# Designs tried in a protein design chat: VH-VL binders against q983m5. Part 16

Target 1, 189 residues: q983m5
Amino acid sequence: MVKVIASSLRKGNVVDKDGKLYVILFAENIHPGKGTPVTQLDMRRIGDGVKVSERYRTTEQVERAYVEEREHTFLYADGEGFHFMNPETYDQVAVSEAVVGDAAPYLQEGMPVQVSQFNGIAISLVLPQRATFEVVETEPTTKGQTASSSYKPAVLSNGVRTAVPPHIAPGTRVVVMTADGSYVERAKD

## First folded at step 7 (VH-VL)

Design k13 (framework fv_lacutamab)
Fold by ESMFold2-Fast, scan of step 7:
Formats: sequence, structure tokens, C-alpha cells
Structure k13 (fold): chain C 189 residues (1-189), chain A 120 residues (1-120), chain B 107 residues (1-107)
Amino acid sequence: as target 1 above (189 residues)
Amino acid sequence: QIQLVQSGSELKKPGASVKVSCKASGYTFTSYAMQWVRQAPGQGLEWIGWINTKTGNPKYAEDFKGRFVFSLDTSVSTAYLQISSLKAEDTAVYFCARGSYWMRYYFDYWGQGTTVTVSS
Amino acid sequence: DIQMTQSPSFLSASVGDRVTITCKASQGISSYVAWYQQKPGQPPKLLIYAASTLQSGVPDRFSGSGSGTDYTLTISSLQAEDVAVYYCQQYYRYPLTFGGGTKVEIK
């Protein structure tokens, strides 16, 4: 165990609270106008999945557990969850919907991901920063390049909504950030 | 050369158990997954599941969870399929097969098959 | 589950004929398809993987093609020893699934 200040905690960290281990699902530092800064943590207990919300002073010390982080490759999703394979051992790990969360739409077969495990249980997942998807729906391109300078709405092949430059047409492959689906650039073939 | 040799045919009563062996030779046993496939009389091929020969972790198709259990004896490069509480519908030829590694589950070498007949 | 629909279920042809067997997946499988040959009383034998890659030791009269959901196994010049049941298999997603098989006989 290592003591860390509450404000340093992030999604995927494992903390000890009253002798029980929790994985952090969400962390936010809140600075009220005239109050003491606090860290809001939404956590799930590792063993039984009990969800709790806790507030700590930002400088409060919290015990953080060490976890094993290893590269895996995404295989498929099914009724049991999301399945990944360790390329060195060929060991497969099933990761629950709760752990994958908002990253689920960005998973593609063969994608390398970092899987953190504690006592053999997957507790967090880190995707590559970027992924490539086809734009399946967007407004027509403008007739003149100076007609509009703003981004326009688009729907990606994985169902995620994003904003793209005005010159991106349906059928174009684009690179997006996996954290929020934001447009990065036109994909190179 | 690469070879998978399975145990001989079995004739069992309903409710009995059977354990089929599959002995590998000619390659590093733990570098490939062991796959199991069933073929009922006059029917096609049906995937049962696979076992990671390095870790011992099995993966079963939904229809085969419970009564079907994979195991290994790495010291003799042998994989096993055990079926408990046998039913008439378990009558089939059971094949072991070597699974290619790294996201590839096609089967490049097969055992000769073990016929399991379940009848009264 | 991904369904693999294989056609025809049976064909009878003459030695030297070009034989084509088709396999249709219920969803895109990105060329993760293999083809097997099973002779009477024998285990299946891998012929082709990754839709079009010929396994070592397999005669070059066998070839595979296709993409997306539609895949084909071709025997360019049928030989007497090719009498067998042929199966396609997807390995794109669990559970692994096989086609229903195509029985090839000589006329």
C-alpha cells in the first residue's frame, strides 16, 4: 500500500477504505467558493460490486493498492462481457461492462489495450489514445471553402457522435480520440 | 512430426462419466491452445471450447458449460475432456485439435477422434 | 452467434471438373474463415485459413476467395481422392462456428 493525497486519485486506481478495496469509477476535484476543496469519488467494491460515493478533503491521505497492468488484445464482446487475450500467455480475461464503460464503442478486434488486474479480477482498461472510424452521416460539404469555418455534426461507424471539419464527407475515415470521440485528423489509407 | 493421439472408443450407460485423452507430440505443448470439437453421428462439426495449455484456463461454448470439463497434464503433453452425467445426446466422435495462437482459432492438426457411445 | 450457411449441401461431379462451394456468414468476419476436408472415417484436415491462404502440403488445385460475408472454396480440377465432406469455419468471434458441410462425390 502507498498513501496518496485524494486529489491525485483517478479512474482505475484501487483504494483501501475501512479495510475494503474499491476501484475508482469517477474522480472529480470540487472547489466551492468559500468552502474547503474536496475530491468526489465514485467507487465500486471489488468483491461484491457495491457502489459507493465518498468525499475527501483534496489533501486527505488515502491508501492506494498496487495493481498488475499488462497488455492484452481485444477479441470480442458477448453476453459475458468484453474479452481480451494476453499475447504472451494466451490467457483470456473477461472484463465487465462496468469496467469498460464509455470505452466500449471504441473497441475493435485486434486493438491493444492495457488491462489492470487485482487478485485476478480486471478493474480498469486503457485503450490506445486514438482509433479510426468511418463517418456514416454528416452534412454535405460546403460549395466554397470560406462558406463555413465551424465544425459540423457527424456520426461514426461505431455509433458515436462527433464534430468534424466542414470538408469531411460521408464515407471518409477519420481518427478520433478514444477518451471523448473528438476529431483528430483524416485517416491515411 | 506433429501428432495428436486420442484414447480409444468408449461405451457408457446414461449417468456415467467418461474421460477422453489427447496426447500431443512433435511440438512445444504449451505454445498452442488445445481445441475440442464434437461430431454427432451423421452430423457436422460443433465447437465445444478450448483450453490455454500455458495457464490451464478453459473457455466453453454456452451449450457445453457444466458437464464438460477440460484439464491438462503438462508433464506428459496431454489434454483431457471429461463429460459427467452422460446423456444419449452426448453420443458423438470427440476430436481434439491444435489451435493456432495469437487471435487465430483455426485448427491446423487434429486427433483421430474418440467415439463415445451412450446407450442403455 | 455467427451463422455459417454453406451451399450446396451435396454435389456430384466428374474427375477434372471445377467445383465451387460457398459459405455465407450472418455478419462480416474480416476473412477469418478456414476450410476443412473430412474423408470418411478420418478427422478433418485444414485446407485453407484466412480465407485464401493455402495450408502447407495441400495441393494447389484448392483455393479460397471472398471477403465480408461471402467466401468460396474452389477445386480447380476434381480428383478421385477429393471425395469428402468440406466445412467452412469462422474464427472471427466466439463461439467458433462451422458451416453445415458439403458432401462431394464422383459421378
Scores: ipSAE 0.006, ipTM 0.465, lowest interface PAE 12.6, mean pLDDT 85

Design k14 (framework fv_lacutamab)
Fold by ESMFold2-Fast, scan of step 7:
Structure k14 (fold): chain C 189 residues (1-189), chain A 121 residues (1-121), chain B 107 residues (1-107)
Amino acid sequence: as target 1 above (189 residues)
Amino acid sequence: QIQLVQSGSELKKPGASVKVSCKASGYTFTSYAMQWVRQAPGQGLEWIGWINTKTGNPKYAEDFKGRFVFSLDTSVSTAYLQISSLKAEDTAVYFCARGSYWGYRYYFDYWGQGTTVTVSS
Amino acid sequence: DIQMTQSPSFLSASVGDRVTITCKASQGISSYVAWYQQKPGQPPKLLIYAASTLQSGVPDRFSGSGSGTDYTLTISSLQAEDVAVYYCQQYYRYPLTFGGGTKVEIK
């Protein structure tokens, strides 16, 4: 274990709180209009998956555990979870649905993913920032409305709902952010 | 030339243990996975599991967890399958096979000659 | 587990015949299919991997095709030395599973 200030913590770090280990799902440093800067942490307890939210002063010290981060390639999903292969060693790692979370719809066979492990157990993933999917369904624009800058609802080939510019038709491939599914641009190829 | 040479046939009583060897030659042992397959008399092929020859990490099919154990001796390019507490249903030919990859998955490109294990009282 | 259903279980044909063996997976396996030949008293030998890629040293009368759940092994002109049991295998997901085998004999 090492002590670190709360403001240095980021998604994927493992911290000790009251003798229990948590993986950080979200970290944000905020300055309220009155008072002390704080670090907001959303965490999942490693032993049982319980999610908690905590606030720390940005300068408060927290015990952080060592985790191994290694590149893996996504293979497939099944009843045991999501399976990845280390391209250097060819070891396969199964990652639970709880760990993959909202990233699951964005996984594509062959995608490089950073896998963090603690005591041999996968605790978090980092996907590439962007991924490409086909638009399979778009809502029609309201007839008689010509707000050309407005986005319209769309469903991607992975089932994720997003918003796309009016000129995007079904069948178009688009680049989206894997963090939230937001539209980036039309795919060039 | 690539070859996998397995140990000779074994006759065992129920409750005994057996250790089958598979010696590889003609390639870099740690660059390929070692797969294990069983074939009961008159039956088809059944996958037991595989072992990563670089890391030593094994993966077993659910029906073979517990009594079946894979191990390696990389200094002599040899993989082992140990079966403890032998039962009559373990009577079969046991094959090792080299796992070659395509698209991050393994097919079996070279096979050992097989080791017959017979369990009878 | 992914079930591999192989048909027919037995076929008898003449030298020079075109023969086909079919393998159906219980779910899509993205062409992660291998075909093996096992002659009497011998270990299996790889013929085809990735559904259609011929292994080095295997005669070109052997070919594989298929996609999704349905895959086929074809021998374009059966020879006497082709008497064997043929197995398909999916290597898409663990546990790896084999078809039940097709015994090929000469009439």
Scores: ipSAE 0.006, ipTM 0.560, lowest interface PAE 9.1, mean pLDDT 87

Design k15 (framework fv_lacutamab)
Fold by ESMFold2-Fast, scan of step 7:
Structure k15 (fold): chain C 189 residues (1-189), chain A 121 residues (1-121), chain B 107 residues (1-107)
Amino acid sequence: as target 1 above (189 residues)
Amino acid sequence: QIQLVQSGSELKKPGASVKVSCKASGYTFTSYAMQWVRQAPGQGLEWIGWINTKTGNPKYAEDFKGRFVFSLDTSVSTAYLQISSLKAEDTAVYFCARGSYWRGSYYFDYWGQGTTVTVSS
Amino acid sequence: DIQMTQSPSFLSASVGDRVTITCKASQGISSYVAWYQQKPGQPPKLLIYAASTLQSGVPDRFSGSGSGTDYTLTISSLQAEDVAVYYCQQYYRYPLTFGGGTKVEIK
């Protein structure tokens, strides 16, 4: 273990809270106009999957456990969960649906992902920050639309709903953030 | 033009070692794994293992762990299979073949012509 | 390890015949099956991958089908040049494993 300040914690880190280990699902540093900055952590207990939300002063020290991150490629999903293979060693690991969570729709066969293990158990998964998907559905630009409208709803080839600029048409490939499906840019060739 | 060209046949005594080469051309060598397959006389195909051409990390089937060693010279796009302490049971044709790193593509799309290794006293 | 069992081990048929070779996996392999043709003195040649996808340049008389544990290679109209040993291979899990082979001859 090592002590770190709360504001340094990020998704995927493992922390000790009252003798129990938690993986960070979300971290946000909040700086109010008045008052002490705080770090909001949403985390899942490793042993039983209990989710908790905690606030720390940004400078408060928290014990962080060491985890190993190794690149794997996504293979398939089945009743046991999501299966990944280390492309260098061919070792396969099954990762539970609870650990994959909201990343599941973005997984594509062959996609490189970082799998974090603690004591041999997969505890978190980090996808590439960006991924490319085709827009399969989007609303047409209507005549007389207000000048203030900037983004329109769209459905990606993986089923995820997002918002895209008005000029994006169905069939266009777009780059999105895997964390939340938000539009980044039109894919470049 | 994609090709895998292997070294010529070898006749060895028991206890000797042999090193088979497989030179790739026509594609980016490090974008694909190099697979190795053995075929003993009159028998079927046996997967020996593969080597990651980017990192040099090998993976062997359990029956081939120990005396069989994969290596690379990426500067000349060549993979090698070395067998030490040769036994008569190592008599076979050894093939290299190209395999993808991505699932759904671990099939072998291009094969070397094979290298016959004969071990006899 | 996943065992791949091919049937039959030997097949003799006439030119123009429809021939079928089967491959059974010891567990489900989700269509991650390839088929290879090996003629005497030659390396194997990829015919089919993903159970049913024909490799470019392979004659359309060859086809693959199947799901789960049971897969089939079919030659719709056997030609003289098809005399060879045929192998299935699973690539669902490491170690990669091949079937025992089916020798196809003309009677």
Scores: ipSAE 0.007, ipTM 0.479, lowest interface PAE 11.7, mean pLDDT 85

Design k16 (framework fv_lacutamab)
Fold by ESMFold2-Fast, scan of step 7:
Structure k16 (fold): chain C 189 residues (1-189), chain A 121 residues (1-121), chain B 107 residues (1-107)
Amino acid sequence: as target 1 above (189 residues)
Amino acid sequence: QIQLVQSGSELKKPGASVKVSCKASGYTFTSYAMQWVRQAPGQGLEWIGWINTKTGNPKYAEDFKGRFVFSLDTSVSTAYLQISSLKAEDTAVYFCARGGSYWLRYYFDYWGQGTTVTVSS
Amino acid sequence: DIQMTQSPSFLSASVGDRVTITCKASQGISSYVAWYQQKPGQPPKLLIYAASTLQSGVPDRFSGSGSGTDYTLTISSLQAEDVAVYYCQQYYRYPLTFGGGTKVEIK
């Protein structure tokens, strides 16, 4: 355990609060023109999954635990969980739906994923920032349309809804951000 | 309903090989890992390893690497344990058991009846 | 490896007695403990998982408790059919490990 200032905490860190361990799901530093700067934390208790929201002064000291981060490869999902393999040791880990959370639609077989573990328990999952999916539904490409400030709705092969440039047709593979599904670019050969 | 049925007892000479089968029924075979546990005469339970029934990827405890090999035949919902170059110390009852889908569900809720493997000259 | 030390190795009690078996892990295992009952000539049978959750079909005289490194299986009123060897198992970390077993006999 080390003491750190609250403003240094980020998603994936594990903190001790009143003898219980929490993984940080979201962290935001708020610096008003007047008033005390604060760090807003959304956390999940490791033992039972209870979610809490806490607010600290940015300079407040917080106990932070060491977290192991290891690369794994996504294998498959079933109705009971998500399965990953360490490509070097062949250790497999099954991760619960609660830990995978909103990342689930973006997982692809063979995808490298960082699995964060505390004392052998998976507490968070970090996907590559970008992933490629096929557009399965969008408005037809219109003649004379050029890419500009206007985007159109689209549905990706993983079911996620996004917005794409006018020239993107159904069947096109596109790169999106895994954090929010936002369009980045058309996939290259 | 849910059953794991193992092959019959085996009597082998040192240096031979043995293949124990474990046939699952009553559930979706690929939804759970298959665990293997050994019990030497008069001794306690010792974990050998598991195999992911969907991917076929095995994981072995350190003491069982090399001569012990897990395999599957998914079309008949059967897992296998093969032991090569048998030694007298391999004499034991070998159990298969169902366990592990989520990482925190590696307790064994259904067990095979056990296969006795005796290695003697 | 997480070592599971089970105590006592054997115990002899009378029908109707409260029986307590203890399992101590070499490190914290966050309640990822299962308990099994094995009768002679039979495979083990799951009694309890997640330290305190009773498996369906298991009599309610069996209960589990504990936290951190120390876990306990209790039989509130021992019956003749409870003569068996009992094992604890941690599933917190690979490799999975069992306790050495506790043989329960009627005196």
Scores: ipSAE 0.005, ipTM 0.472, lowest interface PAE 13.4, mean pLDDT 85

Design k17 (framework fv_lacutamab)
Fold by ESMFold2-Fast, scan of step 7:
Structure k17 (fold): chain C 189 residues (1-189), chain A 121 residues (1-121), chain B 107 residues (1-107)
Amino acid sequence: as target 1 above (189 residues)
Amino acid sequence: QIQLVQSGSELKKPGASVKVSCKASGYTFTSYAMQWVRQAPGQGLEWIGWINTKTGNPKYAEDFKGRFVFSLDTSVSTAYLQISSLKAEDTAVYFCARGSYYWGRYYFDYWGQGTTVTVSS
Amino acid sequence: DIQMTQSPSFLSASVGDRVTITCKASQGISSYVAWYQQKPGQPPKLLIYAASTLQSGVPDRFSGSGSGTDYTLTISSLQAEDVAVYYCQQYYRYPLTFGGGTKVEIK
């Protein structure tokens, strides 16, 4: 274990709170003009998956556990979860649906993923920031539509709903952020 | 260059144990998985399992759990398959094969010559 | 388990003939298919992986194709040295599974 200030904590870190270990799912530092600076943490308890939200003063010291982060490749999903393989050691790890969470729709076979394990248990994963999907549904592009117009709704090939520029037609491949599905650019592949 | 050389044929009685060796050469032993496959007389290929050559962690097909055990001696680039409490249905040619990486999965790019194990009484 | 159904189980053809062997998976396997050649008294030899990628050193008369659940190995011009049993294999999910084999002979 090592003590760190609350404001240094990031998604994927593991902390000890009252003898229980938690993986951080969300961390935000809030600096109000007249209030005390605080770090808001949303965490999942490793042993039983209980979700908790905690606030710490930004300078409070918290025990942080060491977590091994290793690149794995996504293989497939089945009734037991999501399966990944370490390409160097050939070890396979199954990651539960609860741990994968909202990242599940963005997983593609062969995708490199950082998997964090604590005592042999997968506790979090980090996808590449961007992934490419085909737009399967959106309004047809209107001729003469120019830049700076409002984005329009679209549905990606993985089922995720997003917003795309007006010039994007159905069938176009687009790059999106895996964190929230937001449009980045038209794919060049 | 790349070669897998297996131990010689074995004739065993039911209830005995056998240990088949597979010696690798021409590549970095710990950079590839070692796969095991058997072929009963006149029959097709059947996957037994594989072993991670860096960690020693094995994975077995369900039908082969218990009596079949994989092991390694990385100092001599050799993998082993041990079968305990031999039964007549274990009669087969046992092959080792090198697992080659493709997008998180492994196909078998080089094979040993096979070791015939005959269990009779 | 993913079952690999291979057909035909036996074929007899003449030198120079085009030979086609098919392999059907019980579920989609995303082109994680390998084809092996086993000559009498020898170990299997890799011919093709990833459904269509030819292994280095394998003659170009061998080719693979297919997607989803249906895959094919083709020998464009059968030679005498091609007498062997051919096996498909899925390596998409554990346990890895092989087809039943196709014995190819010259008539």
Scores: ipSAE 0.007, ipTM 0.502, lowest interface PAE 11.9, mean pLDDT 86

Design k18 (framework fv_lacutamab)
Fold by ESMFold2-Fast, scan of step 7:
Structure k18 (fold): chain C 189 residues (1-189), chain A 121 residues (1-121), chain B 107 residues (1-107)
Amino acid sequence: as target 1 above (189 residues)
Amino acid sequence: QIQLVQSGSELKKPGASVKVSCKASGYTFTSYAMQWVRQAPGQGLEWIGWINTKTGNPKYAEDFKGRFVFSLDTSVSTAYLQISSLKAEDTAVYFCARGPSYWGRYYFDYWGQGTTVTVSS
Amino acid sequence: DIQMTQSPSFLSASVGDRVTITCKASQGISSYVAWYQQKPGQPPKLLIYAASTLQSGVPDRFSGSGSGTDYTLTISSLQAEDVAVYYCQQYYRYPLTFGGGTKVEIK
């Protein structure tokens, strides 16, 4: 355990609150037009999954637990969740759907993922910032339409909906942000 | 475009040391592990170990612990194999090869040309 | 250690022949098998990984199959440039181990 100021806390950190451990799901520093800056934390209790929201003064001290963060590679998903392997030790860890959350559609076999564990329990993942997927559905590119820079809806090979430039056709591979599926660029491969 | 280029052949006396280099180009050096394999004259392939190019953490096969040392110079995208206290049985071609550390599965997709190390009196 | 046993150790065939090389692991390796080609005076070249996935740029006359402990490399129509020693490798468990090699020559 180490005491840190609330404003330093980020998603994935583990904190002790009243003798119980919580993983931070969301952290935001808020500076109101009047009054004291606060840190808003949304957290999930380790073990039973109870979600809580807490506000701290940005300078308030909070106990943070040490989290073991190690590189793993994604292997597969099954009825017990998502399975990752440490490429150096061959240790496997199963991560629940609740922990993987919105990152699940972006996982690809062999993808490097940072897995954070506390006392052998997987509590969070960090995927590479970008991943490449094929566009499987989008509006056709048609000559003669009014020129537009507006993005159009698309569905990626992983099922995620995103918006792509007008020139992107079905079958094109695109690079997207894993945090929100937003389009970055056409793949260069 | 992807290449692994190794240092030239070495002729050494028993008890000497040798340092073999493997310079990578055409890819991000730290995205792939570097594997080391040897091949004694007229024999098959034998895995020595690997080094994680991102962390510098080496893994050695049991028979190669002690006298064999992996190292890196990431600023020039180069991996090294050093063998100390050379014995006649170390005579072999030594290969470096690229393996993806993030697969958890180590197949070797690109290989260096090999460095012949001959140990004789 | 997982032992990888290749058979045959040597074969001689004619251009156009179908060639098969087998590799048997001493325990189940869940398709974590790669095949390499080593031509005289050259380093090994990856042909196949994950038992059956062809490496990009490798001719489609090469194929891999198998599961459990038994794996096969097939060359559907042998060409003169295929003269080489072929090695299987398991990457299921450390230490990584190679088969003893199969030397393929033209008659």
Scores: ipSAE 0.006, ipTM 0.451, lowest interface PAE 12.8, mean pLDDT 85

Design k19 (framework fv_lacutamab)
Fold by ESMFold2-Fast, scan of step 7:
Structure k19 (fold): chain C 189 residues (1-189), chain A 121 residues (1-121), chain B 107 residues (1-107)
Amino acid sequence: as target 1 above (189 residues)
Amino acid sequence: QIQLVQSGSELKKPGASVKVSCKASGYTFTSYAMQWVRQAPGQGLEWIGWINTKTGNPKYAEDFKGRFVFSLDTSVSTAYLQISSLKAEDTAVYFCARGSYLWGRYYFDYWGQGTTVTVSS
Amino acid sequence: DIQMTQSPSFLSASVGDRVTITCKASQGISSYVAWYQQKPGQPPKLLIYAASTLQSGVPDRFSGSGSGTDYTLTISSLQAEDVAVYYCQQYYRYPLTFGGGTKVEIK
């Protein structure tokens, strides 16, 4: 453990609060024009998943645990969760659906991911910022009263709905942001 | 020559413990996983689990958690399977096998000759 | 657990015959399938891995094929020394599971 000021805390950090460990889901520093600067933290308790919101003075000291972050390779998903392998040691780690969260649809066999562990328990997962998927459904090129410069709805091979430029046809591979599924560019062939 | 040589047959009473050894030779011991498989008399193959030879971390199938323990002695390239509180249903041939790596997964390319463990009342 | 259903459980054929053994997984296993041969009193021996890759030293009369949930082991010309029990195995996810075995005999 190490003491740090509240304002230094970021998403993914693990903190001790009253003898229990929490992973930070959201952190915001608020500096009002008149009033005390505060750090707002939204956290999930590691042991039972209870979500809490806490407010600290920005200068208040908080115990922060050092978290081991290691690259793993996604193997498969099943009823018990998501399974990853450390390519250097070959150790496997199971990560719960709660920890993987909204990243689940973007996981592809063989994908490198960063897995953060505390005392052997997976607490957070970071995918590559971008991933490539095939567009399986999208509307035909718009033939309106004027040329469309607007994005059109599309469904990716992983089931995620996104918006793509009008010229993207079904069967095209596209690069999307894993954080929100937003379109980046057409994949290079 | 790649070989896995297992210890000899064991005859035990219910409640006793047994420790089966599997000595590897002809390759770098820590570069491959060690798998364990059981075959009850007249039955098919059943996976018990595996041990990571680099880290010592074991993985057990659900039916084998508790009484079955994997261990290693890397100085002599040997893996061990210990079964505690033996029951009659533990009577089987126990095989070790080398796990060859493919995309984070292991197929069993070389097998030990098997160790027969008989538990009689 | 992924169930591996192997058929037939017993097979009797003549020397020189083409023999096919099938293995069906209860879910897709992405070609992470191995086939093993076990002769009486001996340990299993790897024949095929990754569904279709022949292990070094295995006679080329053995071949594997398949994808998704359906996989086959073929012996193009059965020999007397091929009398054995054959097992398929998925190694896609834990726990690893084996088929029930196919006992191959000569008529």
Scores: ipSAE 0.006, ipTM 0.561, lowest interface PAE 9.6, mean pLDDT 87

Design k20 (framework fv_lacutamab)
Fold by ESMFold2-Fast, scan of step 7:
Structure k20 (fold): chain C 189 residues (1-189), chain A 122 residues (1-122), chain B 107 residues (1-107)
Amino acid sequence: as target 1 above (189 residues)
Amino acid sequence: QIQLVQSGSELKKPGASVKVSCKASGYTFTSYAMQWVRQAPGQGLEWIGWINTKTGNPKYAEDFKGRFVFSLDTSVSTAYLQISSLKAEDTAVYFCARGGSYWRGSYYFDYWGQGTTVTVSS
Amino acid sequence: DIQMTQSPSFLSASVGDRVTITCKASQGISSYVAWYQQKPGQPPKLLIYAASTLQSGVPDRFSGSGSGTDYTLTISSLQAEDVAVYYCQQYYRYPLTFGGGTKVEIK
């Protein structure tokens, strides 16, 4: 563990607060006009998943723990959670649904994922920025369509609902952002 | 309740092959990794490797790559260790052990087989 | 590889004595330490895991402690049936590694 100023903290860092360890989910530095600059942190306690919001002075010292970040490959999911393997060491790690969260639908067998561990326990995941899925449901494309930039609803092969351009037909493979499922482009395959 | 039963002792000549079995009972076989440990006469414990019983993927310690091969028969809850091209220095007791829940990273060895003595002599 | 250095390699004590065995890891292993008891001709038996948690059925005279790189197995009142070789093991990272063992005898 090392002491750092609050304003240096970012998503994924682990901090000690009152003897308990927290993963930072969100960090923002706020500089009010005549007020004291503050760092707003939204955090999840590692032991029991309790979410808290804290404000620190930007210069306040906070204890930060060492976090090991390593590439793993997604293997499978079961009733116990999501399972990943480090392809170089063959170390396996099980990650809870609480940690995987909204990223779960985007996981594909063989996908490289950055896993952050503290004391052998997975505390956060970072997926590739983009992933490719087939559109399984959307409105048919109309011949001669010169639609506005308005998007239409679509359902991806992983069950995620997104919005796609009018020219995208069912069966088309599309690239989406794993952070929010937003459409990027038609896959080049 | 939980038990690991290994095959009987083996006496082999250098260059031969041996296959040791480890039959599990009393738990869901595919929920835990199977670990393999060697103990040479008068020596301590040495980790050989493990096999993921759900995926079949093995991992070997560096010193045991090549001649040592793990395999499974999940229909009878049995794990196997095969050693090819036996050498005198392979003489040891070979243990299987249950270790590693795929959920909690519990890689300590909570149940052990009784051991299989493999003796390699001319 | 994480090296586990166990000491002493041998000790002789009387029934009722407090016995302490130490284990030092070459790097921090965050309490991912197990202790095993092996009697002659028998497989090892798990005594303690997670540095300090007693396995079900193990007598409460056995206890584990420690953190970081330094761990200890204590037998608060040695009994005749405790004659065995004791091993520590780290399961923090593969390859899994064992200490060299401590042979405990009654004098």
Scores: ipSAE 0.006, ipTM 0.466, lowest interface PAE 13.1, mean pLDDT 85

